VHH binders against Protein disulfide-isomerase A5 (PDIA5). Designs and how they scored, part 5

Target 1, 129 residues: Protein disulfide-isomerase A5 (PDIA5), of Homo sapiens (Human) (q14554r378to506)
Amino acid sequence: WMQNPEAPPPPEPTWEEQQTSVLHLVGDNFRETLKKKKHTLVMFYAPWCPHCKKVIPHFTATADAFKDDRKIACAAVDCVKDKNQDLCQQEAVKGYPTFHYYHYGKFAEKYDSDRTELGFTNYIRALRE

## First folded at step 16 (VHH; from m0 with S54E)

Design o4
Fold by ESMFold2, last read:
Structure o4 (fold): chain B 129 residues (1-129), chain A 120 residues (1-120)
Amino acid sequence: as target 1 above (129 residues)
Amino acid sequence: EVQLVESGGGLVQPGGSLTLSCAASGSTVSINALAWYRQAPGKKRELVAAIDEEGYTVYKDSVKGRFTISRDNAKNSVYLQMNSLRAEDTAVYYCAAYEVRGEYTYLDSWGQGTLVTVSS
């Protein structure tokens, strides 16, 4: 009897494939989805970007902190995907990660502050006032 | 600064093949990924394929199965093998680099372009 080779482990899911509270958007649904939310913080990213990889746990935790508030969304757009390239150009994304705040789907400002869960949650709480 | 030099463009009949090459030089330690973009007359520049340091690849949907991106880290070079070429593949093809600088990864290093013309 020959010993079977050990089966390779299943691939780890990407951030988009993981089951989180982050809304992973594409060009086709971006504008309509954001119009239905009073406050959306959007992370534009590239999957190989080291600073993006460091922020992902913090942004994911932020999304979870607001998951029960239907007026708030934390969303992500992978700018390297074919169907998102036009969107990221239209939104003038020049570097990754880029964070934009939208009010009922209208661009309001770039978020340039601390890229931690606390930084994101304090920002969003201030918007709810 | 990073310099990117493309070669391999030319005239080819539909169904034909070409290999594009891009050599990166200069401050290449910042390069996080290399990509091929293209721009046809009257159209926006669009991603064709990209490959990162670990070999992860991305392709435009219409070129999947026809184009293959590959990388030779020893030569700081990236290649695009283009098979089963169609008239809609006619464009100037640009090599581009994703570079880590400060708090961001940027896409702002571009070659001068190499023309690919697919016509009978």
Scores: ipSAE 0.563, ipTM 0.775, lowest interface PAE 1.0, mean pLDDT 89
Fold by OpenDDE, look of step 17:
Structure o4 (fold): chain B 129 residues (1-129), chain A 120 residues (1-120)
Amino acid sequence: as target 1 above (129 residues)
Amino acid sequence: EVQLVESGGGLVQPGGSLTLSCAASGSTVSINALAWYRQAPGKKRELVAAIDEEGYTVYKDSVKGRFTISRDNAKNSVYLQMNSLRAEDTAVYYCAAYEVRGEYTYLDSWGQGTLVTVSS
């Protein structure tokens, strides 16, 4: 009378596990990686964040659009990971998602505008001018 | 505003088990995820486990396989089943709520904490 429980379906791949042009950064390589790029837009996020889920496709598409520009990067930091919690605090992340622009690894400003592919793309394009 | 109240802390021997409970009240409609944090003396507060409204869970590596977080939406409650407890699990455990406000999700609601002491 004991039922054999059915194995749960395999989990869907996380954003980090997907093959995209987004640089998934961690505390150990965050600063060194950013120093190598003239312009980096970083998305700080939590996996369960509904607004994060909504914007991830747009941010990913933006990263892909600039993948051939070696001076530009779109990066992401999972603030839930143990190794990233201090990093997110140091970067003054208060809510998710948070977008920061870095110039050669130095914090320049918070991006608080249109969270669409067009919005991100226009912003990055303007940075190149 | 969301109020969080923890319960279930206490003294246990190594290898023992304990279940923590947290009841949320107030404006709970905005709660996206519930989480357990812990802070040991002289250490930083750290995430132990979290669960969103869809049942997605995350765990600290050192507690995987030993701790289980669960959520009862009908009771606006979150639980942390802690098995195979170790001395290093000794800490004040805090319940926390991730709330959606505007275009952001914030972590700014905390319980008072409940002490878990693992000692022989």
Scores: ipSAE 0.809, ipTM 0.890, lowest interface PAE 0.4, mean pLDDT 94
Fold by OpenDDE, fold request of step 21:
Structure o4 (fold): chain B 129 residues (1-129), chain A 120 residues (1-120)
Amino acid sequence: as target 1 above (129 residues)
Amino acid sequence: EVQLVESGGGLVQPGGSLTLSCAASGSTVSINALAWYRQAPGKKRELVAAIDEEGYTVYKDSVKGRFTISRDNAKNSVYLQMNSLRAEDTAVYYCAAYEVRGEYTYLDSWGQGTLVTVSS
């Protein structure tokens, strides 16, 4: 006589599980991957970070916008993962999200501007010129 | 400023259970997530589990299925239920708070730590 409770919806896929143009990097392949790209913008994040959550769609869209440019990459590092903790420390990540620009794998500067698709896109376009 | 105080550590036999508690005080409104870290002798501090204000949880792979993190927002507290404890779980366990400050979330606050020893 009582209605069966509805099963909770399945959990949403993590960013890493989604099929995007973002390169999800770990400690083992971070340097090697970055060295192969002229320009890489890396997002260091924590999954629960509210600012990270807000930016992820913009960053993902940016990655997609440049997906056909072999010299450009947008990458992400989940700093919560054990294997990435040392990496995040080495890269001097103090807060989330942190955006670093790398030139052929070498740290160039921290991106500290508009965290929108337009902002990221404009930045990367400027780097490409 | 957030203060964190852990409790519940102690000696337990392999296969045993233990519950850690952490009480947060101060500017708790800035807390985004609460976490448990641990540091074993001679090893680096590592994340064990974390829980955000919405109840989303993250676990270290080696503790999945054995440990459960939970929050009581009314009490500004976080708990770590540890079951099926193993010798390798021996460590000082630290409570930590991720806080939103401006445009960033920072891991800013740590407790003093509580020792968990798993030994026969």
Scores: ipSAE 0.843, ipTM 0.907, lowest interface PAE 0.4, mean pLDDT 95
Fold by OpenDDE, look of step 16:
Structure o4 (fold): chain B 129 residues (1-129), chain A 120 residues (1-120)
Amino acid sequence: as target 1 above (129 residues)
Amino acid sequence: EVQLVESGGGLVQPGGSLTLSCAASGSTVSINALAWYRQAPGKKRELVAAIDEEGYTVYKDSVKGRFTISRDNAKNSVYLQMNSLRAEDTAVYYCAAYEVRGEYTYLDSWGQGTLVTVSS
């Protein structure tokens, strides 16, 4: 007499599961990947972070804008994953989202400016000059 | 400031079950997600499970299928149902709160911890 409860809708694809130009990095390949790029902007995030959710589209769009430049990369690290927790600690990530700029794999500075596509794009363009 | 108080820890046999509770008080409006961490002797503190205000959950791989995190917003509480407990689950379990401050989310608040011992 009782109907089975409706199954919840399948979860939406995670950012990592989406096909974008963002490089999703983990502890095992983080340094190696960064060393191959002259300029890398890395977003450290947690999936539930509301500010992270807001900026992800902008960051993704930025990554796409530079996808044809082999010297530039936009990367992301999910700090909630077990394998990335140590990495995020090592990179001194205190809050989410955190944006770090790396030059040939070496930490250069924290990006703490406009979290829009325009902001990120302008920043990366300035790095190329 | 957010205060977190854990309860429910204790001694349990392998295969047993235990439910941990955490009550949050203070400025709870800033809490984005609640989480359970654990720390075994000589090991680093590690995330066990987390749940945000929308019910999105994350689990450590080794506890998937065995542990369930749930949240009661009306009671400002988070729970961890632990089934099929193993010796390696022995640890001090800590409640933690992720709080939104300005343009960032921080892991700012911790409980005092509750000891879970799984032993025959």
Scores: ipSAE 0.820, ipTM 0.892, lowest interface PAE 0.4, mean pLDDT 95
Fold by ESMFold2, last read:
Structure o4 (fold): chain B 129 residues (1-129), chain A 120 residues (1-120)
Amino acid sequence: as target 1 above (129 residues)
Amino acid sequence: EVQLVESGGGLVQPGGSLTLSCAASGSTVSINALAWYRQAPGKKRELVAAIDEEGYTVYKDSVKGRFTISRDNAKNSVYLQMNSLRAEDTAVYYCAAYEVRGEYTYLDSWGQGTLVTVSS
């Protein structure tokens, strides 16, 4: 037999391709989209980032938990896409993942707490109060 | 600090092939992914392909099926096999490293670039 230990795994669907409740944004629609939402938590990420990969299921579950509240969005920006690189620079994203909370499209604060579904959902529930 | 040295650029005819190589040296333990970016005249630098330490790959759509990224983790090297080259592939190609520090991944390390020209 022959072993090829360095072969890459087969491609899998990207987070954006998985059709979740996460709102995947680009530079052209970021500002307008966020202005329509009372509360938006945005994850800025790179797809190969190991901390991003670990958080993605938690953030996705959070988006699903709030999918029926039209005032809330959980959004994601892939900062390695050409159309998003200027946006991520404008938002001063220095590392991945970075989480920003926006109130009606205005930057309010970074989210630096627990990167679990419970952490995200508790944060968002507190914003609704 | 990580140092990245590209090689393999040059002049090639349309439809031809070229292999780019990049060797990483220095404090390479932090490297999470190695990537090839390119910058064509008058354009912004764009990702061409990346490969992480487990072999997961991403490609720019326009190069899928023509370019193959591969990695030799023991040598801290990344390669870009470029087949069926077109004029649109003319660019300076940069090796880049995404590095994990603490709870973040940063894009901190770039090579000096190697020019690929596809012209008759």
Scores: ipSAE 0.478, ipTM 0.742, lowest interface PAE 1.0, mean pLDDT 88
Fold by OpenDDE, last read:
Structure o4 (fold): chain B 129 residues (1-129), chain A 120 residues (1-120)
Amino acid sequence: as target 1 above (129 residues)
Amino acid sequence: EVQLVESGGGLVQPGGSLTLSCAASGSTVSINALAWYRQAPGKKRELVAAIDEEGYTVYKDSVKGRFTISRDNAKNSVYLQMNSLRAEDTAVYYCAAYEVRGEYTYLDSWGQGTLVTVSS
């Protein structure tokens, strides 16, 4: 007479688990990956960050827009991961989300502008000029 | 400003259980997520678990299945239920708050910490 409740639906996939053009980087591959790209825009984030959640779709779309350009990359670092905490500190990440532009792996500047697909896209296009 | 006060630390035997509590006060409306960090002697402070206002949780791999983080928004409190404690869990445990300020979330509010010692 007792009916077992149905198992809850599986959790939604994390951003990292989704198949996107965003390069999800960790401490072990961060530097070497960035060195291979002329232009890399990196998003440092925390999964629960409401502003991060808002911008993730825009950043993902931007990554997809440039997926065929081998010189350009959009990358993300989950700063909550234990192995990435040192990396985020080293990169002077103080708040989430933080966007850094790297030129051949070298930090160039912090991106502190429009956090939309258009904003990111325009920025990256300007870098190519 | 957010103030965090931990409690519940103490000495426990391996395999034992302990529950930590943290009470937040002040500008609690700015809190996005609450977290437990720990720092063992000679080691860096590390995230143990975190929980946001929607109940999303993150755990350190080594504590998964043993520790449970929960929060009571009505009480502005966060808890860490620690089961099957191990010697390597010995550390000062800190409560921390991720706060939304403007267009950013910051981790800059910390409690004073509570010592958890797991020893036979």
Scores: ipSAE 0.840, ipTM 0.905, lowest interface PAE 0.4, mean pLDDT 95
Fold by OpenDDE, fold request of step 21:
Structure o4 (fold): chain B 129 residues (1-129), chain A 120 residues (1-120)
Amino acid sequence: as target 1 above (129 residues)
Amino acid sequence: EVQLVESGGGLVQPGGSLTLSCAASGSTVSINALAWYRQAPGKKRELVAAIDEEGYTVYKDSVKGRFTISRDNAKNSVYLQMNSLRAEDTAVYYCAAYEVRGEYTYLDSWGQGTLVTVSS
């Protein structure tokens, strides 16, 4: 006489599983990929990080805005993945989210400014000039 | 500062079950996520599972379906239910806390660790 409990909804797709212009990188392809780009802004993140969650839409939109520029990339590294832990440590990632700017694969500076689409876009545009 | 104390480790046979507990104290209001890490002999420390304050969970692939992480916010505790244990699960298990500080979340609080040995 009692009904079966409703099945839980399917899990939401991860950021990596979504079709975006963000390059999701891992330890094996991180350096190689960055070397091919004049300007790369990398977001180091943890999936559960509330600040990361807030920024992801803005970062994704930024990546889409520059998707047709082959010299520019927006990339993300999930530091929670075991294979990325060493990478995140090597890149001196201490907190999430961390944004690093790379010039032809070489670390240039930490981006510590406006974490909005406008902020990221303005920053990248300035790099192109 | 957040203090973490693990308990529940021990010797268990393959296929057995074990529940680890971790009690958090101190500035617990800053905790965003609680996690279990493990370090097996000769291997690096690795994330096993994590759970945020909203109940969102992340698992290592090799433990999915076998391990369950849960939180009791009232007790400031996190648990790791480990079922179908394998020899490969043998490790020192560490409780860890991700803390929100300003605009960042940091992983800088660790327990002392508890040994889990899976052996026949």
Scores: ipSAE 0.843, ipTM 0.908, lowest interface PAE 0.4, mean pLDDT 95

Design o4
Fold by ESMFold2, look of step 16:
Structure o4 (fold): chain B 129 residues (1-129), chain A 120 residues (1-120)
Amino acid sequence: as target 1 above (129 residues)
Amino acid sequence: EVQLVESGGGLVQPGGSLTLSCAASGSTVSINALAWYRQAPGKKRELVAAIDEEGYTVYKDSVKGRFTISRDNAKNSVYLQMNSLRAEDTAVYYCAAYEVRGEYTYLDSWGQGTLVTVSS
């Protein structure tokens, strides 16, 4: 059918491999990284989760919108990685996605509002004010 | 609710092979991914391998190339082919299900476990 079929297509990069403004954290660097930020919104996820997959573009765009503000981070934790299993248990993550807001590394509240770029950006802008 | 029943564990020599099986029953339409976890004495439970409904797989680094997870959605079953077994693979192996409920995916369905012992 095709004139010159190519070799199998290369694997698509994972979210972490895409080199976005999202800080992909592991258990070893989670607390230290968050202490340096006035405001961090963290997405706890599993890679096969359908609702996580739908939110990823919105969360990524949110991170990009705040990339130049050193006080703000949008971070993600893949709870199925070996290095993150204890962290996700310690943070009492029971379902995916879960969004937590941290103030200088201290848990402040769960984010339960709209899982859209607008929802996230409005929430973060309100924190800056 | 989902029930998970494991089988296929046993005693094997280093370098040997085993196949673990897990049958899911109950409310299985909610299952988004099936996984094998293991727990060695004195250690916390850890992910070994997982497979989602599209066939995407994840493996713990130390088992890559030795273990293969597969899934039969028609039978609601998941399998773990374990080759080149080492003493460090000795553990109780648990089948687990990731389930979509509402706007979340949860991991809270577990089997009772099947013991794998690798010993000379």
Scores: ipSAE 0.632, ipTM 0.792, lowest interface PAE 0.9, mean pLDDT 89
Fold by OpenDDE, last read:
Structure o4 (fold): chain B 129 residues (1-129), chain A 120 residues (1-120)
Amino acid sequence: as target 1 above (129 residues)
Amino acid sequence: EVQLVESGGGLVQPGGSLTLSCAASGSTVSINALAWYRQAPGKKRELVAAIDEEGYTVYKDSVKGRFTISRDNAKNSVYLQMNSLRAEDTAVYYCAAYEVRGEYTYLDSWGQGTLVTVSS
């Protein structure tokens, strides 16, 4: 007779809370972090974005693939966080996910191609050449 | 196209409470998340709170613990319960919809806004 309402399972860890090779950046460290890398691919995202959810594993895998290259970084910015709203506006993020390539911290171009591990990997490899 | 209509704004004293409502109509199937933004005089429009279809919520830091966003999917509505209102909360509050279009989610739809004035 006693209703044992099972406590809802704890929320799954956020992407940022997961230990990956992706650099999760915020307004305070965005510019400084990017300046230290020759090539940075940044994913601007919203947590609820279905396409963002789909691409996150691929982007994460890509980050891991290049984790040993000190000149390359894969980074992510949660645009719905309070502290990142200005940053995302400054970076002219119009939709999610948006991928920007930065060269030593300077915006170079928007990546608008295959959102797969292979796509990202090929792109980054091409940048190294 | 998605249409958003806000209601519930008004004059309230500091420490008071208001509940804003927003009703969405049109192509609501494309809506991924609903949000409340606000724009104070002379300031930029800023995100106050957002909620997706699964109930995931985000809040501006300054409103955490005071504001609560909720969503009624059956009514295609989103609400913002505002408690312990402060003068700094004075702004035009806008309802907004994040919509999935193609391979992207865009913040495409806005209401006309409702004025919230917190003053003694």
Scores: ipSAE 0.845, ipTM 0.908, lowest interface PAE 0.4, mean pLDDT 95
Fold by OpenDDE, look of step 18:
Structure o4 (fold): chain B 129 residues (1-129), chain A 120 residues (1-120)
Amino acid sequence: as target 1 above (129 residues)
Amino acid sequence: EVQLVESGGGLVQPGGSLTLSCAASGSTVSINALAWYRQAPGKKRELVAAIDEEGYTVYKDSVKGRFTISRDNAKNSVYLQMNSLRAEDTAVYYCAAYEVRGEYTYLDSWGQGTLVTVSS
């Protein structure tokens, strides 16, 4: 008389599993990847971070806006992953999300401004000038 | 301020099981996620498992399938069920809380730790 409950739907794909223009970096390729780009904005995040979740769509959209510019990259680092914990510490990530701007792989400054697509886009455009 | 107190550590044989508990008190409203870390002698502290307020879980690869993190919000507690324990699981296990402050989530609350020793 009781019907078997239907299996719950599969979990939503993680940000990394989604097909976007965001470069998901790990400890092993972080430095090498950044060196190949004139301008890289990196988002350090934790999956459960509510502010991270809010910003991810804006950051993703920004990455897509600059996808055809070979000199620019938007990248993300999951600080929860084992291989990224040391990396996040080395990059002095204290809270999530943290945004760092790198110039040819060298840390330039922390981005601590408008966390919207417009904010990120304006920032990156200013870097190109 | 959030206070965290661990319990449940001890000596166990390889293949054995152990359950760790952590009770949170204080300003627990700001807690977004609770986590278990561990630190073995001469090694860095590492994340073992984490669980957020919605039940989303993350595990270290080497403990997947063996360890289960759970959360009881009514008791402001987090648990770590550890099965099939191995010698390499020997460490001091720490409870940690991720707290939302302003526009950031921080990891700044730690328990005193509880020792887990896996040895024949």
Scores: ipSAE 0.818, ipTM 0.890, lowest interface PAE 0.4, mean pLDDT 95
Fold by ESMFold2, last read:
Structure o4 (fold): chain B 129 residues (1-129), chain A 120 residues (1-120)
Amino acid sequence: as target 1 above (129 residues)
Amino acid sequence: EVQLVESGGGLVQPGGSLTLSCAASGSTVSINALAWYRQAPGKKRELVAAIDEEGYTVYKDSVKGRFTISRDNAKNSVYLQMNSLRAEDTAVYYCAAYEVRGEYTYLDSWGQGTLVTVSS
């Protein structure tokens, strides 16, 4: 008996792999994708960040709540991925998580209020009015 | 403040190996992840590999299978085993720390860099 015959369980899927309503963006498609949306709230994050991990369920629920409104996107950028490093530097992301609101792809403001589903949802509803 | 001290750089032939080391000191309780970045002449600084306190790792695609990052949490040290080195791996390699402060994680602690040259 030299080794455990049982295979280890597969790793837990990443946020991107979970197939949610969150639009996961990369440097190659960020600008083009955002210009097609009237309102996009973008979460810039690092996967090991404890505050990012706490917010992910809230942001995901927010994306689901607006999934049928074609003018709205809740998007995420993993700033640790190789293909996203230039983007996160260009967007001046200094800490994680950072939330930016974009209007037709143009940066409008940083979101720095409640990091809860209700906080995000109230913010987005105000943008629609 | 966190201080990062790197070692292990040098001249190596293509196909060779090197091990980089980085020791963190100072206010190390805030360290959530340790990383190696590199910067080749005329290029932007780029992430090579990172490892968090729980052992989750990320790698640049071009180094996967050749480089291995590891961490000694008791020593607040990170290591980069670099195998099958190529000319494209020539760069100054920087140790960096991701630190939790308040409601954010920041990347603003960097070492001085150690030069790796892969040349015939």
Scores: ipSAE 0.605, ipTM 0.786, lowest interface PAE 1.1, mean pLDDT 89
Fold by ESMFold2, look of step 18:
Structure o4 (fold): chain B 129 residues (1-129), chain A 120 residues (1-120)
Amino acid sequence: as target 1 above (129 residues)
Amino acid sequence: EVQLVESGGGLVQPGGSLTLSCAASGSTVSINALAWYRQAPGKKRELVAAIDEEGYTVYKDSVKGRFTISRDNAKNSVYLQMNSLRAEDTAVYYCAAYEVRGEYTYLDSWGQGTLVTVSS
């Protein structure tokens, strides 16, 4: 044996494969999961979307900021996955990213303000007041 | 806006192959990803495969390993190589474009569709 070249490293993990406080949902568990949370902010996204990519670190940091509050979830739905296409259609997602606020699993409003950690955390804190 | 024109559909026996083509024209600078969707009778339109400008691909689970999406950015064209075709693949196949406008990416540009029939 002259040498054993090492295999290339595996590809970087996707956002869903990373171990974060973001709750990555699929169509099968979306409704039941959200019913158990007083406040859920959901990011609907597509993985190639440039504005989605810019927001992901901010949304992830927001999820971490509320990780110990069991009444709050920051969730994400990848709308191009097979399991999620029906859900994203049912929720009338037309563009990415789209942020929906749900109260005990019921749609309440779209979030269309600042897409920064501060913007998200201020919004969620105002909901708790 | 963006115009999308599909071609390459037809009748094929199970296990056979087809290549679908789609040419994009018009305001193509906004295109972030190109995709193939399909719709069988009585079913909702579903994503089959998509590819972005950097070559990132997504496939429906049931077509992985059988279908290959590819893109020619110079021609603004997308292709779907369909191998090992099954009866379940029978559908009208639509080319679609994901377009960046403002702070959003939208899916609202569609071709006319091309019929793929897998039958023996």
Scores: ipSAE 0.614, ipTM 0.784, lowest interface PAE 1.0, mean pLDDT 89
Fold by ESMFold2, fold request of step 21:
Structure o4 (fold): chain B 129 residues (1-129), chain A 120 residues (1-120)
Amino acid sequence: as target 1 above (129 residues)
Amino acid sequence: EVQLVESGGGLVQPGGSLTLSCAASGSTVSINALAWYRQAPGKKRELVAAIDEEGYTVYKDSVKGRFTISRDNAKNSVYLQMNSLRAEDTAVYYCAAYEVRGEYTYLDSWGQGTLVTVSS
């Protein structure tokens, strides 16, 4: 039998595969999942987007900071996945990353402030009041 | 500011093969990924395959194992090798570019499209 000595190293896990507190949603479960949460901040992204890559650790840390609050979700949608393309059109996502806040599944506003853990957490804390 | 020109479409029998080509010109330094989309009559435009500047690829589920996207960065060109074609693959195929502008990556640069018809 034969081993391929030029085999590349195993690929790094994708964001979705890293088993974080971020809810990775698809078109099939987006609406129903969001209806069950009082506050959801959703990041719409493309995996090759440089600005998305820079924000991912901040958004992930934000999800972890609120993991014990059952009323809050930090969710992500990969807009280039086959199952998500209709959803991203329906939500009028034109550039990546895009952040939407939903209240019990209803679109409330676009988040356009700082893309840091502190920016996200301050925003979500203000919503809890 | 990016111009995309497709070629290689045509009529092919089921089970046959085609190679689509797309050449990018203009302000190509902004291009973060190149993609093929398709649109059949009465259907929404859908992603078929994409490849980024580092070689990461994405495929529509139904074309995995049949289609291969590749990129020649020196020529700013992207190719779609389409094998084992089915009637369901009949569509206008569009080359598209994901471009970084400011704080966002946008998908708003498209070619004029090339028709692929798979018919017995």
Scores: ipSAE 0.624, ipTM 0.791, lowest interface PAE 1.0, mean pLDDT 89
Fold by OpenDDE, fold request of step 21:
Structure o4 (fold): chain B 129 residues (1-129), chain A 120 residues (1-120)
Amino acid sequence: as target 1 above (129 residues)
Amino acid sequence: EVQLVESGGGLVQPGGSLTLSCAASGSTVSINALAWYRQAPGKKRELVAAIDEEGYTVYKDSVKGRFTISRDNAKNSVYLQMNSLRAEDTAVYYCAAYEVRGEYTYLDSWGQGTLVTVSS
């Protein structure tokens, strides 16, 4: 067990509140949004997850790299939000972070490789060819 | 392995208050966040509230403003203060731990649960 932490500073903007090229999806628009994209890489995460925090900058940079390609999307789902819990269960998310690749909204495979900007970029580039 | 033991459940009138406690033991160093879940009869288990080691909190929409989750690291415990209780809050409440294992965080430690009944 850890020692009592100091009083937390004022809350910083959440990832979802930041202006990025990442599509933050919820249960109501998840499937419809994915169907409109040829290739979508989705990050399922919990806000407190230390590995999620480490990967978020790399995933965000990747999303920005492909922002001008309307056939490609990088999306994220906060699995601890009330409205997203059923979605994460349906998508068989068991650990955080989890990365799924979807082709026109259909699950294709789990991405379980290099969690860096280069890794994500190379993967998406290979999908386009 | 992490062990979790809940206490504080019971019968309470609508509008009443109740405080749940959970004591953690074992390999607690792997714990990233602590949470309270609940399961009502015939319904799925659902997240009620969670708190990480930095004090970041998350709540189910229907309990916001009524429930408060807190931690006492000195006592290796997490608490759920429940105010303005409603009949729909009736459920078995479970303490849970999110743990870092390798390159992932998993929800894999649970208490046995404590029953909360809200009835007039």
Scores: ipSAE 0.840, ipTM 0.906, lowest interface PAE 0.4, mean pLDDT 95

